# Designs tried in a protein design chat: VHH binders against UDP-N-acetylenolpyruvoylglucosamine reductase (murB). Part 14

Target 1, 297 residues: UDP-N-acetylenolpyruvoylglucosamine reductase (murB), of Aquifex aeolicus (o66805)
Amino acid sequence: MLFLKNVPLQNLTTIKIGGRVSFYAEPSDLKEISLCIDFSKSRDIPLFVLGNGSNTIFGDVRGLVVNLKNLKGFKVKEIKGKFFVEAFSGTPLKDLIRFSVKENVKSFYKLLGFPASVGGAVSMNAGAFGVEISDFLKEVYFVDWEGKLQKAKRDELNFSYRKSPFPKLGIVFKVVFEFERSKENILPKYEKIRRIRKEKQPINLPTSGSTFKNPEGNFAGKLLEKAGLKGFRLKNVGFSEKHANFLVNYGGGTFSEVVDLINIAKERVYENFGIVLEEEVKLIESSGSDGWKVLGA

## First folded at step 4 (VHH)

Design n14 (framework vhh_brivekimig_d4)
Fold by ESMFold2-Fast, scan of step 4:
Structure n14 (fold): chain B 297 residues (1-297), chain A 122 residues (1-122)
Amino acid sequence: as target 1 above (297 residues)
Amino acid sequence: EVQLVESGGGVVQPGGSLRLSCAASGFTFSKYGMSWVRQAPGKGPEWVSSISGSGGKTNYADSVKGRFTISRDNSKNTLYLQMNSLRPEDTALYYCARGEYSESGTWYFDYSSQGTLVTVSS
């Protein structure tokens, strides 16, 4: 494993915007994850876990970014009509979606369209079309902030809309999912959702996914559209013409442009509707007076 | 302050050769292992090669073994990477880094340069 200094983050995120991080590492096993934790503690710097870079936008960051891309693969056991799938945190979620379609697994295919790793999806409790990834979770193995491997059962962990106990408890190492085979053919429903995703999401421009969480009883995209923000462009960044809740980079976008765009959106929605939008995307940058700051929830 | 300054990048055709150099200052060069790391467009950093402080031990990524040679001149505080039989997939920004494989089996690079671009294109 390498601990690199002053690494550019632009090409490690789906939005293709990023400054430089003080330190960067790509652990391949439990020992190397523990070394990453020890490294950050010994230098008194924050540690950020990067999956597929689909929900995070970085400015310049004082800290350590840990990319779990080398922790890939999954194993399957079928017991009494149920599948138990053990997946490493860096495994692309789409690999499990492909498995679930092949084996006619109930409901899990509804999470298609998240360009996330398994660990990233679990950490944000990714959800779509009435299901959340935690609905399928049996147990999580994670490395705590003292560098020790821990195991927790699903019912010992508190998940809610776009929230999980991670990263507070530690770095997700691997998870065990419990899947049930559907009694009906899921392929037509999968193809329908795949079509909806292609029509509603900007798949041809760099994006960080959903910018804002849906407020209770409403949709962020709808509120942004009614506030005149669908297709709104600020310099080299903007909200997609296809979906107002998707921030896109037209090329050469900067972190400061993203921050300005998000602040404009929050202010307009509040002025027009009295609703305070909460960020789903994570904005991470160094503070002006030593340290770092995370903008949004 | 530690400084690492790259040179030698450029555009070459497949099968061509380039020699990268890294001039180091601000530390006792001979006491530190040194490495080359690259980042291809749209991809994360990939370790390429390392050399011990004395020059007595070298390591290479499987993708470059037999084609690349790392070396150093401690009297000139300079690290080199001789790149032969270049392939399109070698196209990347190449970084000089201070750090090497430890006895614990861990790589540590506590400083890296701004990089030099290598483009392999017909």
Scores: ipSAE 0.000, ipTM 0.239, lowest interface PAE 14.7, mean pLDDT 84

Design n22 (framework vhh_brivekimig_d4)
Fold by ESMFold2-Fast, scan of step 4:
Structure n22 (fold): chain B 297 residues (1-297), chain A 123 residues (1-123)
Amino acid sequence: as target 1 above (297 residues)
Amino acid sequence: EVQLVESGGGVVQPGGSLRLSCAASGFTFSKYGMSWVRQAPGKGPEWVSSISGSGGKTNYADSVKGRFTISRDNSKNTLYLQMNSLRPEDTALYYCARDEGYSGDLSYGFDYSSQGTLVTVSS
């Protein structure tokens, strides 16, 4: 593992917007994760944990970005009619979705639209179609702030809508999921959701997924559309014509343009509906005044 | 188990009316917004209308605005769609759906698909 300097971040995110980070590393094991924590502490700089970069937009970052892409793969054990799947944090969620379809696993396929890593999905408690990833979670293995491996059972961890204890407790290393085989064929339901996603989401443009969390009892996309923001473009960024909650980069978009667009959307939704939208997308910009801290990206 | 059962579809002439119903069970109905989604033969799903959990706010697709009215009865766990001035292009299988967000906020999709009820407007 090398600590690289002045690395451009735009190609490490799905939206293709990013400045440069002071330091960048790709750990391949527990020891190297601990070295990343030690490195950031010794330099008094923040550490940002990056999975697939699917829900993150970077400005310039004075800190360390840790990309977990080398920590991928999963192992399956079937015990008493249940699947126990041990997956590394950098594993693309789509790999587990593919497994769940192949093995006719109940409900997990409903998370099919997240272009996230397993660790990223767990950290945000990703949820769709009535299920949350924590519903399938048995155990989490993570590296704490002292660089030590810890293990926690699902019931020892507090998950809520789009909220988890990570990365506050540490860097997710691997997780264990518990799956149950469905009594009915899931393939038609999976294909139906997949078709809806392709038809209604901007899959052909760089995007960071959902910009805003859904407010209680409502949908951010509907509120943005009613506020006249569907297809709204500010310079090189905008809200998709297919889905108003998807921020897209038309080419050459900047962090500043994204911040301006988000502020316009929040103001208009508040003026029209009295609702304060909360970002689901992570906007990361770090200056020389930032001290050591572990943050998700 | 979440269950949504639609009824009220049928065959009508252009200019006619139909009232669709959706009986919901297995969840706290009043805490969720509800939507109607339709799928015309050979086409993808189209969002038609939504109503907030309290019933205080409603939204409609431009294609049905002024002709359709969404409503709900939380005491009966039932969602309704009153369809007036029906047109041949309203011919579709109509689904009720619980409004639950996906990380991508699939407000244009449906989280709990039901069997649907067929509406045919023939001339």
Scores: ipSAE 0.000, ipTM 0.141, lowest interface PAE 16.6, mean pLDDT 83

Design n23 (framework vhh_brivekimig_d4)
Fold by ESMFold2-Fast, scan of step 4:
Structure n23 (fold): chain B 297 residues (1-297), chain A 123 residues (1-123)
Amino acid sequence: as target 1 above (297 residues)
Amino acid sequence: EVQLVESGGGVVQPGGSLRLSCAASGFTFSKYGMSWVRQAPGKGPEWVSSISGSGGKTNYADSVKGRFTISRDNSKNTLYLQMNSLRPEDTALYYCARESYPGSDWSYGFDYSSQGTLVTVSS
């Protein structure tokens, strides 16, 4: 593994907006993850974990970006109609969705809308249509911030809506899921959801997915629409005409335009409804005298 | 203007029953699938049940199967949730929502609920 210098981040995110990072690495195993942690500590720089880049927007970053894309694969053990699946953090979530369809697994296919890695989905506690990824989770193996491998059972970890203990505890290395086979054929339900999502998503416009979490007792998209922000465009970025909670890049968008757009949205929603929206998307940029900040962590 | 107004919440003892209603206006009700979503204090939204536009298909979260029944009256533009054998863990704000499509995620698919109704199950 090489530590690359001054790497452009634009093409590593789905929104296609990004500055440059001081250092970049793609570890392929446990030892190389530990080396990344040692590297950041020895240089006194922050370390940011990147999966598929579907929920992160970067400015210029003084630090290390670690991309887990090389940690791929999963293995399955079946006991009496239950599947125990051990998956590496960089495995695309879609690979497990495909497994779920093939083996007629209950409920997990409902997470098909997230263009995330397994580690990314666990870190954000990805959820859709009444299920959260943590509902299927048995164990998480992670490298702590001292560079040592740790194991935690689901019950030892605190998950809630769009929240997990990662990356505070460390870098997710692999996870163990428990799946149950459905008594009904799930294929028709899966194919219907997949077709509708494909048709209604802005597939030809770069996006970072949901911009804001749903506040307690409300929906971010509805609040943004009522505040006049559906289809609102600021220079080369805006909120989608299809759904107000999806930030899109019309081409040539910048990190500063994204920050400005998000601030406009938060201000309008607060003025109209008294609600402070929290970002679901991660905004990462170096700033101030400390050399860097994470915005919307 | 799309409006969804929930009612029927209240305080009930464990084992009791409540019926929630949602009055819809501003759109052609019979063309849209509808859902009930709940949010307990300190937790994220949890999908409870869905019903197709015609009422011909229903789905339920495993936690409520056999206890809750979703229904609709398209002539009255009203969605219902009959809740039986209530448990303390059913305590939550209950929202009715218009689905963007079946199987959509909670933040993307449920965006036309204007308010919730509080259900408290305690002795």
Scores: ipSAE 0.000, ipTM 0.115, lowest interface PAE 19.0, mean pLDDT 82

Design n24 (framework vhh_brivekimig_d4)
Fold by ESMFold2-Fast, scan of step 4:
Structure n24 (fold): chain B 297 residues (1-297), chain A 122 residues (1-122)
Amino acid sequence: as target 1 above (297 residues)
Amino acid sequence: EVQLVESGGGVVQPGGSLRLSCAASGFTFSKYGMSWVRQAPGKGPEWVSSISGSGGKTNYADSVKGRFTISRDNSKNTLYLQMNSLRPEDTALYYCARDEYGTGSLWYFDYSSQGTLVTVSS
């Protein structure tokens, strides 16, 4: 394993915007994850766990980004129509979606729209079309912030809408899912969800997903559209013409442009409707030393 | 400020030789193990070779064993890589790196550094 210095983050996120991080590493096993934790603590710098980078936009960051991409693969045990799937945190979620379609697994295919790793999806409790990834979760193996491997059963972990106990408890190493084979052919349902996602998401442009949380009793996308922000472009970034709540990079976008765009949107929505939008996307920038801490990315 | 400046790259024919150098400053060179890491166009970084702080222990990637020799001069704060029997597959940007844990398994190098380009072509 190499600790790389001054690594550009642009191509490590789905939005393709990023400054440089002080240190970067791609651990391949438990020992190397523990060494990453030790590295951050010894230098008193924050540690960020990167999956597919689908919910984070980086400026320049003083810290260590740990990319779990080398922890890939899954194993399956089938017992009487139930599948127990052990998947490493860096496994692309789409690999499990393909498995679930091939084996006619009920419901899991509904998560197909997330360009996430398994660990990333678990950490954000990814959910769509009435299911959340935690609905399928049996066990989580994670490395705690003392560098020790831990195991927790689903019922020992507190999940809620877009919330999980990670990364507070540690770095997700692998998970065990329990899937059930559907008695109906799921292929037509899968294709229907796939078409809906394609229509409603700007899949042709780099994006970080939903920019703002939905305020109680309303929809951020609707408010942004009514404020004239659907398709609004500021330099090389803007809000998608397909969905006003999706920030897109037209090419060469910068963190500064993203911050300016978000501020314009918040001010305009407040002026028109009296509503203060809260970001769902994580904006991370740190040019100083603020001590050792952990954040998911 | 830690600085590592690589040099010695160039264009050679298959079977040729090159010697790379890395000038180190900003730290006590003799207290750290050093390594060479390379990155071929469109590919991730690959560890090539390591040498202990004293120079008494060396290690090599299987792809370069018997062809490359790592060495150091602690009086000059300089790391070297002698590359013989070069192959087209050795074409890459070469970087020197400092071994942070002394284990020969963990290194850091400045990814924004220029490195030194080695091109092996007929």
Scores: ipSAE 0.000, ipTM 0.290, lowest interface PAE 12.3, mean pLDDT 84

Design n25 (framework vhh_brivekimig_d4)
Fold by ESMFold2-Fast, scan of step 4:
Structure n25 (fold): chain B 297 residues (1-297), chain A 122 residues (1-122)
Amino acid sequence: as target 1 above (297 residues)
Amino acid sequence: EVQLVESGGGVVQPGGSLRLSCAASGFTFSKYGMSWVRQAPGKGPEWVSSISGSGGKTNYADSVKGRFTISRDNSKNTLYLQMNSLRPEDTALYYCAKEGYSDSYLYGFDYSSQGTLVTVSS
């Protein structure tokens, strides 16, 4: 594994916006992850973990970006009608959704709208339609910040809405899910949700997914739409005509434009409704200290 | 495995009251916000009310504010909805939902639970 210098991040995210990072690495195994941790510690620089780049927007970054894309694949064991699925952190979540549809697995297909890696989905406790990824989680294997492999059971970890103990505890290496087969055919429900998402999501434009968390008892997309922000465009970025909570890049968008757009949205929602929206998307620039930065005010 | 079981629905006359319950299991109940959502016949789903994990913060749809009260008993893993001054337009199938629910108002609600039916009529 090589530590590359001054790497552009634009094409490593789904939004296609990004500055440059000081150092970049693509580990392929546990030892190389430990080497990345040692590298960041020896140089006293922050380490940022990247999966599929679907919920992250980068400015210029002083630090090390570790891309887990080489850690892909999953294994399945069936015991007494339950599936135990061991998946590497860099595995696209969509691969497990396809498995869930093929094997008629309960409920997991409801997470089909997250274009995330397994590790990314676990780190944000991805949730939709009444389920969260942690509902299916049995065990997490991770490399702690001292470079040692650790294993934690689901009940030893604290998950809540859009929150997990990662990356504070370490870098997720692989996870074990427990799935149960449905007594009903899930294919019609899956196909219905898939068709609706295709119609309601801007899948033909670069996007970073949901920009804001839903406030308790409300929906960010609904609030943004009522504030006149659905389809609102600022220079080369904007909120989608299909869904106001999806930030899109029309081509040539910049990190600065994203920050300005988010601040406009937060101000308008506060002026109209008295609600302070909190970002779901991770905004990372060179001054970030703990793995991601939420730009406020 | 997460399970939510709604109960307490029934037939009531306009101006009457009902108390709905939702028994939760398979997760640490006190760490998650909870919501009530309803779907009237021939209509789309509508969010009704939400409560924080501690019970310290509550929110209500304008259509029910002042008439409905959401509450929870974390020692019993149970969510409640006290419905007063019921109107014919409150007729709907009522569902409870765990925090983590996103954008479902655009797609409709796909619950594995049966919900509880509330009918307000003479």
Scores: ipSAE 0.000, ipTM 0.331, lowest interface PAE 10.6, mean pLDDT 83

Design n26 (framework vhh_brivekimig_d4)
Fold by ESMFold2-Fast, scan of step 4:
Structure n26 (fold): chain B 297 residues (1-297), chain A 122 residues (1-122)
Amino acid sequence: as target 1 above (297 residues)
Amino acid sequence: EVQLVESGGGVVQPGGSLRLSCAASGFTFSKYGMSWVRQAPGKGPEWVSSISGSGGKTNYADSVKGRFTISRDNSKNTLYLQMNSLRPEDTALYYCARDTEYRGSLTYFDYSSQGTLVTVSS
């Protein structure tokens, strides 16, 4: 493993917006993750974890970005109709969704709308269509901020809507899911959700997915649309004409433009409805020795 | 202060050969294993080859095995990579790296930020 200097982050995110990071690494195993933690501590710089880059927008970062893409793959044990799936944190969530469809697994296919890694999905407690990824979670293996491997059972961890104990506890290394085979054929239900995703999400433009969390009893996209923000463009960035909660890059977008657009949206929604929207997307910009601090979270 | 300075890159035709050098300073060179790592445009870093401190043991990535040869001269604090039968997919920035032990068996690479560019094209 190498620690690379002054790496551009633009092409490591789905939105294709990013500055440069001081240091960058792609660990391939447990020992290399511990090394990344040691590297950041010895230099007194923050460490940021990157999976598929689908929910993160970077400015310039003084720190270490750790990309978990080399920690991929999963293995399965089947015991009397239950599947126990051990998946590395960098595994694309879509790989597990494909497995779920092929094996007729209950409910997990409903998470197909998240273009995330397994670790990223667990860290944000990804949820859609009435299920959350923590509903399927049995165990998490993680490297704590002292560089030691830890194991926690699901019931030892606190998950809630779009919240998990990570990255506070450490870097997710691998997880164990428990899946149950459906007695009904799930393929028609999967195809219906897949079709809805294609129709309602801006798949033809770089995007970072959902910008804001849904406030209790409401939908961020609906509030943004009612505030006149669906299709609203600020310079080279905007909210999609297909879904107001999806921020898109028309080409040449900057971190500053994203911050300005998000602030406009929050102000208009507050003025119209008295609701303070909370970001789901991670905005990361670091110019000092801020430790483990993630901006915008 | 560890310093690693790569050289020897350039433009070469498919099937050609090139020899990379890495001049090391700031540490006892013979006590450390050394590696070559490359990064192609738009891709992540790929480990290429490693050599033990004494030079007695070498390892290669499957993609370069039989074509590349790693060697070292401990009297000159210099690491080499002889690259034969070059292919377009070998095009990359090549970095010299020192294997560093942390907490016993943990190793990582401390490399130069510059690298040396190898371009294989017709």
Scores: ipSAE 0.000, ipTM 0.146, lowest interface PAE 17.5, mean pLDDT 83

Design n27 (framework vhh_brivekimig_d4)
Fold by ESMFold2-Fast, scan of step 4:
Structure n27 (fold): chain B 297 residues (1-297), chain A 122 residues (1-122)
Amino acid sequence: as target 1 above (297 residues)
Amino acid sequence: EVQLVESGGGVVQPGGSLRLSCAASGFTFSKYGMSWVRQAPGKGPEWVSSISGSGGKTNYADSVKGRFTISRDNSKNTLYLQMNSLRPEDTALYYCARDEIYSGSSYAFDYSSQGTLVTVSS
């Protein structure tokens, strides 16, 4: 593994916006993950864990970005119609969705809307259509901040709406899911959700997915639309015409434009409805005065 | 670890001015709204002012409106409170706080230090 210097982050995220990071690495195994932790500690710089880059927007970063893309693949054990799937953190979630459709797995296909890695989806507790990824989770294997491999059972970990204990506890290495075969053919339900995704989400423009979490008893997209923000454009970035909660890059967008757009949205929603929107998207910028710590990206 | 370190308090005559500072670390400062909260001896905490992450929106308690100005420098991770036309009733420990929940006259903050003391006396 090489530690690359002064790497542009723009093409490592789905929104295609990013500055440069001081150091960048793509570990392929446990030993290389431990080397990344040691590297950042010895230089007293923050470590940012990056999966598929689908929920992250970068400015300039003084630190180390660790991209888990080389940790790919999954193994399956089938016991009496239950599947135990061990998946590496960098595995695209779509690979497990394809497996779920092929094997007629109950409910997991409902997460098809997230262009995330397994580790990224677990770290944000990705959820859609009444299910969360933690609903299928049995165990998580992670590298702690001392470089040691740890294992935690689902019930030992605190998951809630769009929240998980990662990366605070460590870098997710692999997870074990438990799936059940459905008694009903899921293909028609899968196709319906796939069509809804294409109609209601901007899949033809660079985007970072949902910008804001849904407040209790309400929908961020609905609040943004009522505040006049659906299709609102600020310079080279804006909120999608298809869904007000999806931030899009029209080409040449910058981190500064994204920050300004998000602040405008939060201010308008607060003024109109008294509601403080919380970001679901991760905005990452580091000035280099942070010291060593682990941060999610 | 979220750290907030207040400074700039002191003793000042009625009608005088003071500028408070709060140095923030351990989080991405520009992503959070920030607030000033004060507590007079023997009284409960009173929300003073809030500012959005960008600095574009500010709010003030009626007791300080027109006299105090909240501002921030995101490049320095620092929050400020410019206090003009100070009155004896402004005497309190002043705390800075990171906003998690904010709703009109209600506030919630995650972390605060021991505060900085402002005494207005002749």
Scores: ipSAE 0.000, ipTM 0.068, lowest interface PAE 27.0, mean pLDDT 83

Design n28 (framework vhh_brivekimig_d4)
Fold by ESMFold2-Fast, scan of step 4:
Structure n28 (fold): chain B 297 residues (1-297), chain A 120 residues (1-120)
Amino acid sequence: as target 1 above (297 residues)
Amino acid sequence: EVQLVESGGGVVQPGGSLRLSCAASGFTFSKYGMSWVRQAPGKGPEWVSSISGSGGKTNYADSVKGRFTISRDNSKNTLYLQMNSLRPEDTALYYCAREVGATLYYFDYSSQGTLVTVSS
């Protein structure tokens, strides 16, 4: 594994916005993850964990970005009518969706459309169509910030709406899911969700997914729409005309434009409704010495 | 075509009760979570309550906990909201919504709603 210098982050995110990071690494195993932790500690710089870059927008970053893309693959065991799937953190979620369709797995296909890795989806407790990824989770294997491999059962971990204990506890290495075969053919249901995603989400433009979490008792997308922000464009970035909670890059968008757009949205929703929106998307920028610490991306 | 038809609204005194119904058609009702959402005149929509497809899980907004009960009858494709101890601030147009999540539990609703007015 090489520690590359001054790597552009723009093409590592789905929004296609990003500055340069001081150091970048793509570990392929447990030992290399521990080396990444040691590297950041020895240089007193922050470490950011990146999956498929679907929920993160970067400015310029003084630190280490660890991309888990080389930790790919999954293994399946079928025991008494249930599937136990061990998946590495860098495995694209779409690979498990394809498995779910092929094996007629109940409910998991509803997480279709996230351009996320398994580790990224677990870290944000990704949810759609009435399910959250933690609903299928049995165990998480992770490397703690001392570089040691740990194992935790789902019930030992605190998951809530768009929240997980990662990366605070460590870097997710692999997870074990428990799936059940559906008694009904899921292919028609899967195709229906594909059509809904295409109609209601800006799949033809670079995006970072949902910008804001749903506040208690309300919907971020509806609040943004009522505040006149659906289709609102600020320079080269804006909120999608298909879905007000999806931030899009029309080409040449910058981190500062994203920050300005998010602040306009938060201000307008607060003025109109008295609600403080909380970001679901991760905004990461650092230009000085931040000291060593773990941060999610 | 997905259709949701609400009924059961009306005018009631503070402390009164109403039961709202939502008749669903055009989709497999038991496979979707359902919600009640309300909108007071001149205000944004507020989520009230949700129920899972099986009916095994329910959630309520803090403003209605202990007063409202959500339920469903999958054999009749019908969603219910039992509203007790009604307050003037419960006055709103109530509509049911099928949960169709993307990343933020988006609710797909195209219904006319049913008006609930709580006044003395």
Scores: ipSAE 0.000, ipTM 0.110, lowest interface PAE 19.3, mean pLDDT 83

Design n29 (framework vhh_brivekimig_d4)
Fold by ESMFold2-Fast, scan of step 4:
Structure n29 (fold): chain B 297 residues (1-297), chain A 122 residues (1-122)
Amino acid sequence: as target 1 above (297 residues)
Amino acid sequence: EVQLVESGGGVVQPGGSLRLSCAASGFTFSKYGMSWVRQAPGKGPEWVSSISGSGGKTNYADSVKGRFTISRDNSKNTLYLQMNSLRPEDTALYYCARDEGIAVAGYYFDYSSQGTLVTVSS
C-alpha cells in the first residue's frame, strides 16, 4: 500500500468537485486499514473514509483520505430459504441490488437510487420507499480507532433516519446482510421504482445526491421548490431542474460555489418557512475537521 | 522550493507511443527515488512506475509492465517515461513525484505539479 501526498480529490467524487488532500491511501485488507489509522495518529491528522464519493464534497483537506475501493466483493450463503450476504465495505451497492433482483429478494431493491458503496450506505443508514439499509443488517465488522477488528450485531448498534454509529466507532470493513425471498415477483415493482428514480433524479450531470435531510413532517425538495430554488444556478453549480434537493455541477464548479449555494438555500427556506435545513451531503475542508472520525461515503 | 514540471503529453492513437519528461528543481535530484503516478478521468491516482536515485532499480505496475520504461538523467535533473503500445485505458493526467521514503506501510509521494495530459483515442 502507498501513502500518496497532495492528491487531487476532484475525480474521486460523483460531483467532480474537490481540492487536494494532504495524504491518500487505498487499503486492500484489514492490516492496511489498521496501518492507515496508525499513520493518521502518528501524524496527528484527521482521517476521512471515502467509498463511492456520492455524498461528499471536498475542498482542500489537511488530513488522510482512505479510499475503500479495493475492498470489493460479496459472498452468499443460503440457509433454509434465507440469504446471508457478506459484503466488503467498498462494494458498490448496485451490485447487491442486482443480486437482490436476480434472486427475487424482498424489499432491498427499493434502495436502488443510492450510488453508494455498502460501507457508505451503512454509515448514512441509506433509506428509500419505506426501507432503510439497517433493516437488512445482521452484523457489522469494523476497525476501531485503536486499529482492532470489532464485530457488532445489528441490535447492538443505534440506527435512525440518516444516522449510524460509524462516524464514531470506526471504519466499516464488511457487513453481513440477511435477505428473504419475496413470495411475489418483485420485477414489476423494481421497474416502477427504477423509472421513478430516472425521471426524478439528474442522472446525466455530476451530482452528490440529496443535499438536505427531510425536516420533520416535510420534504426538503418541496421547501426548496416553494422558495424558488428548483433549477437555481449559482455560477457553475445549482439545484437540478428535475429535483430541487439535488445539487449538480454544470462543469468547473468549486467547493466555494457549493458552500455559497447551500447557504443561500438555507437562508431562503428559513426566511420563507422558519425551517432550518440540515445537510445530508458532507462538506469537508481543511478548517472543518479535527480528529479521527469517518466522514466520507 | 521543490518544483516538478511534466511535459510530453498529447493525443495519440491506440498502439502509438509517447515519451514524458519531468524537469525537477529545488532539491538534490540524485538522492531521491522518483515515480510516475497517473489519474484517469473519474478515477483515483494510480502508481505507474518508480526508479531509484541511482537508476539501478526500477518497478512497474502490472498494467504497464512490458510497455512502459522509466529512466532518468541525473546530470539534467530529468525523469522520463517511455510509453509504448498505448491503450485507451492509459488516458490520464500523468504526474512525476519525488519518493518521500517509507512511511508506516510503504512509500508516499509529494506531487504539487500540474501534470501532463495523455489522451489515447482514434
Scores: ipSAE 0.012, ipTM 0.422, lowest interface PAE 8.3, mean pLDDT 85

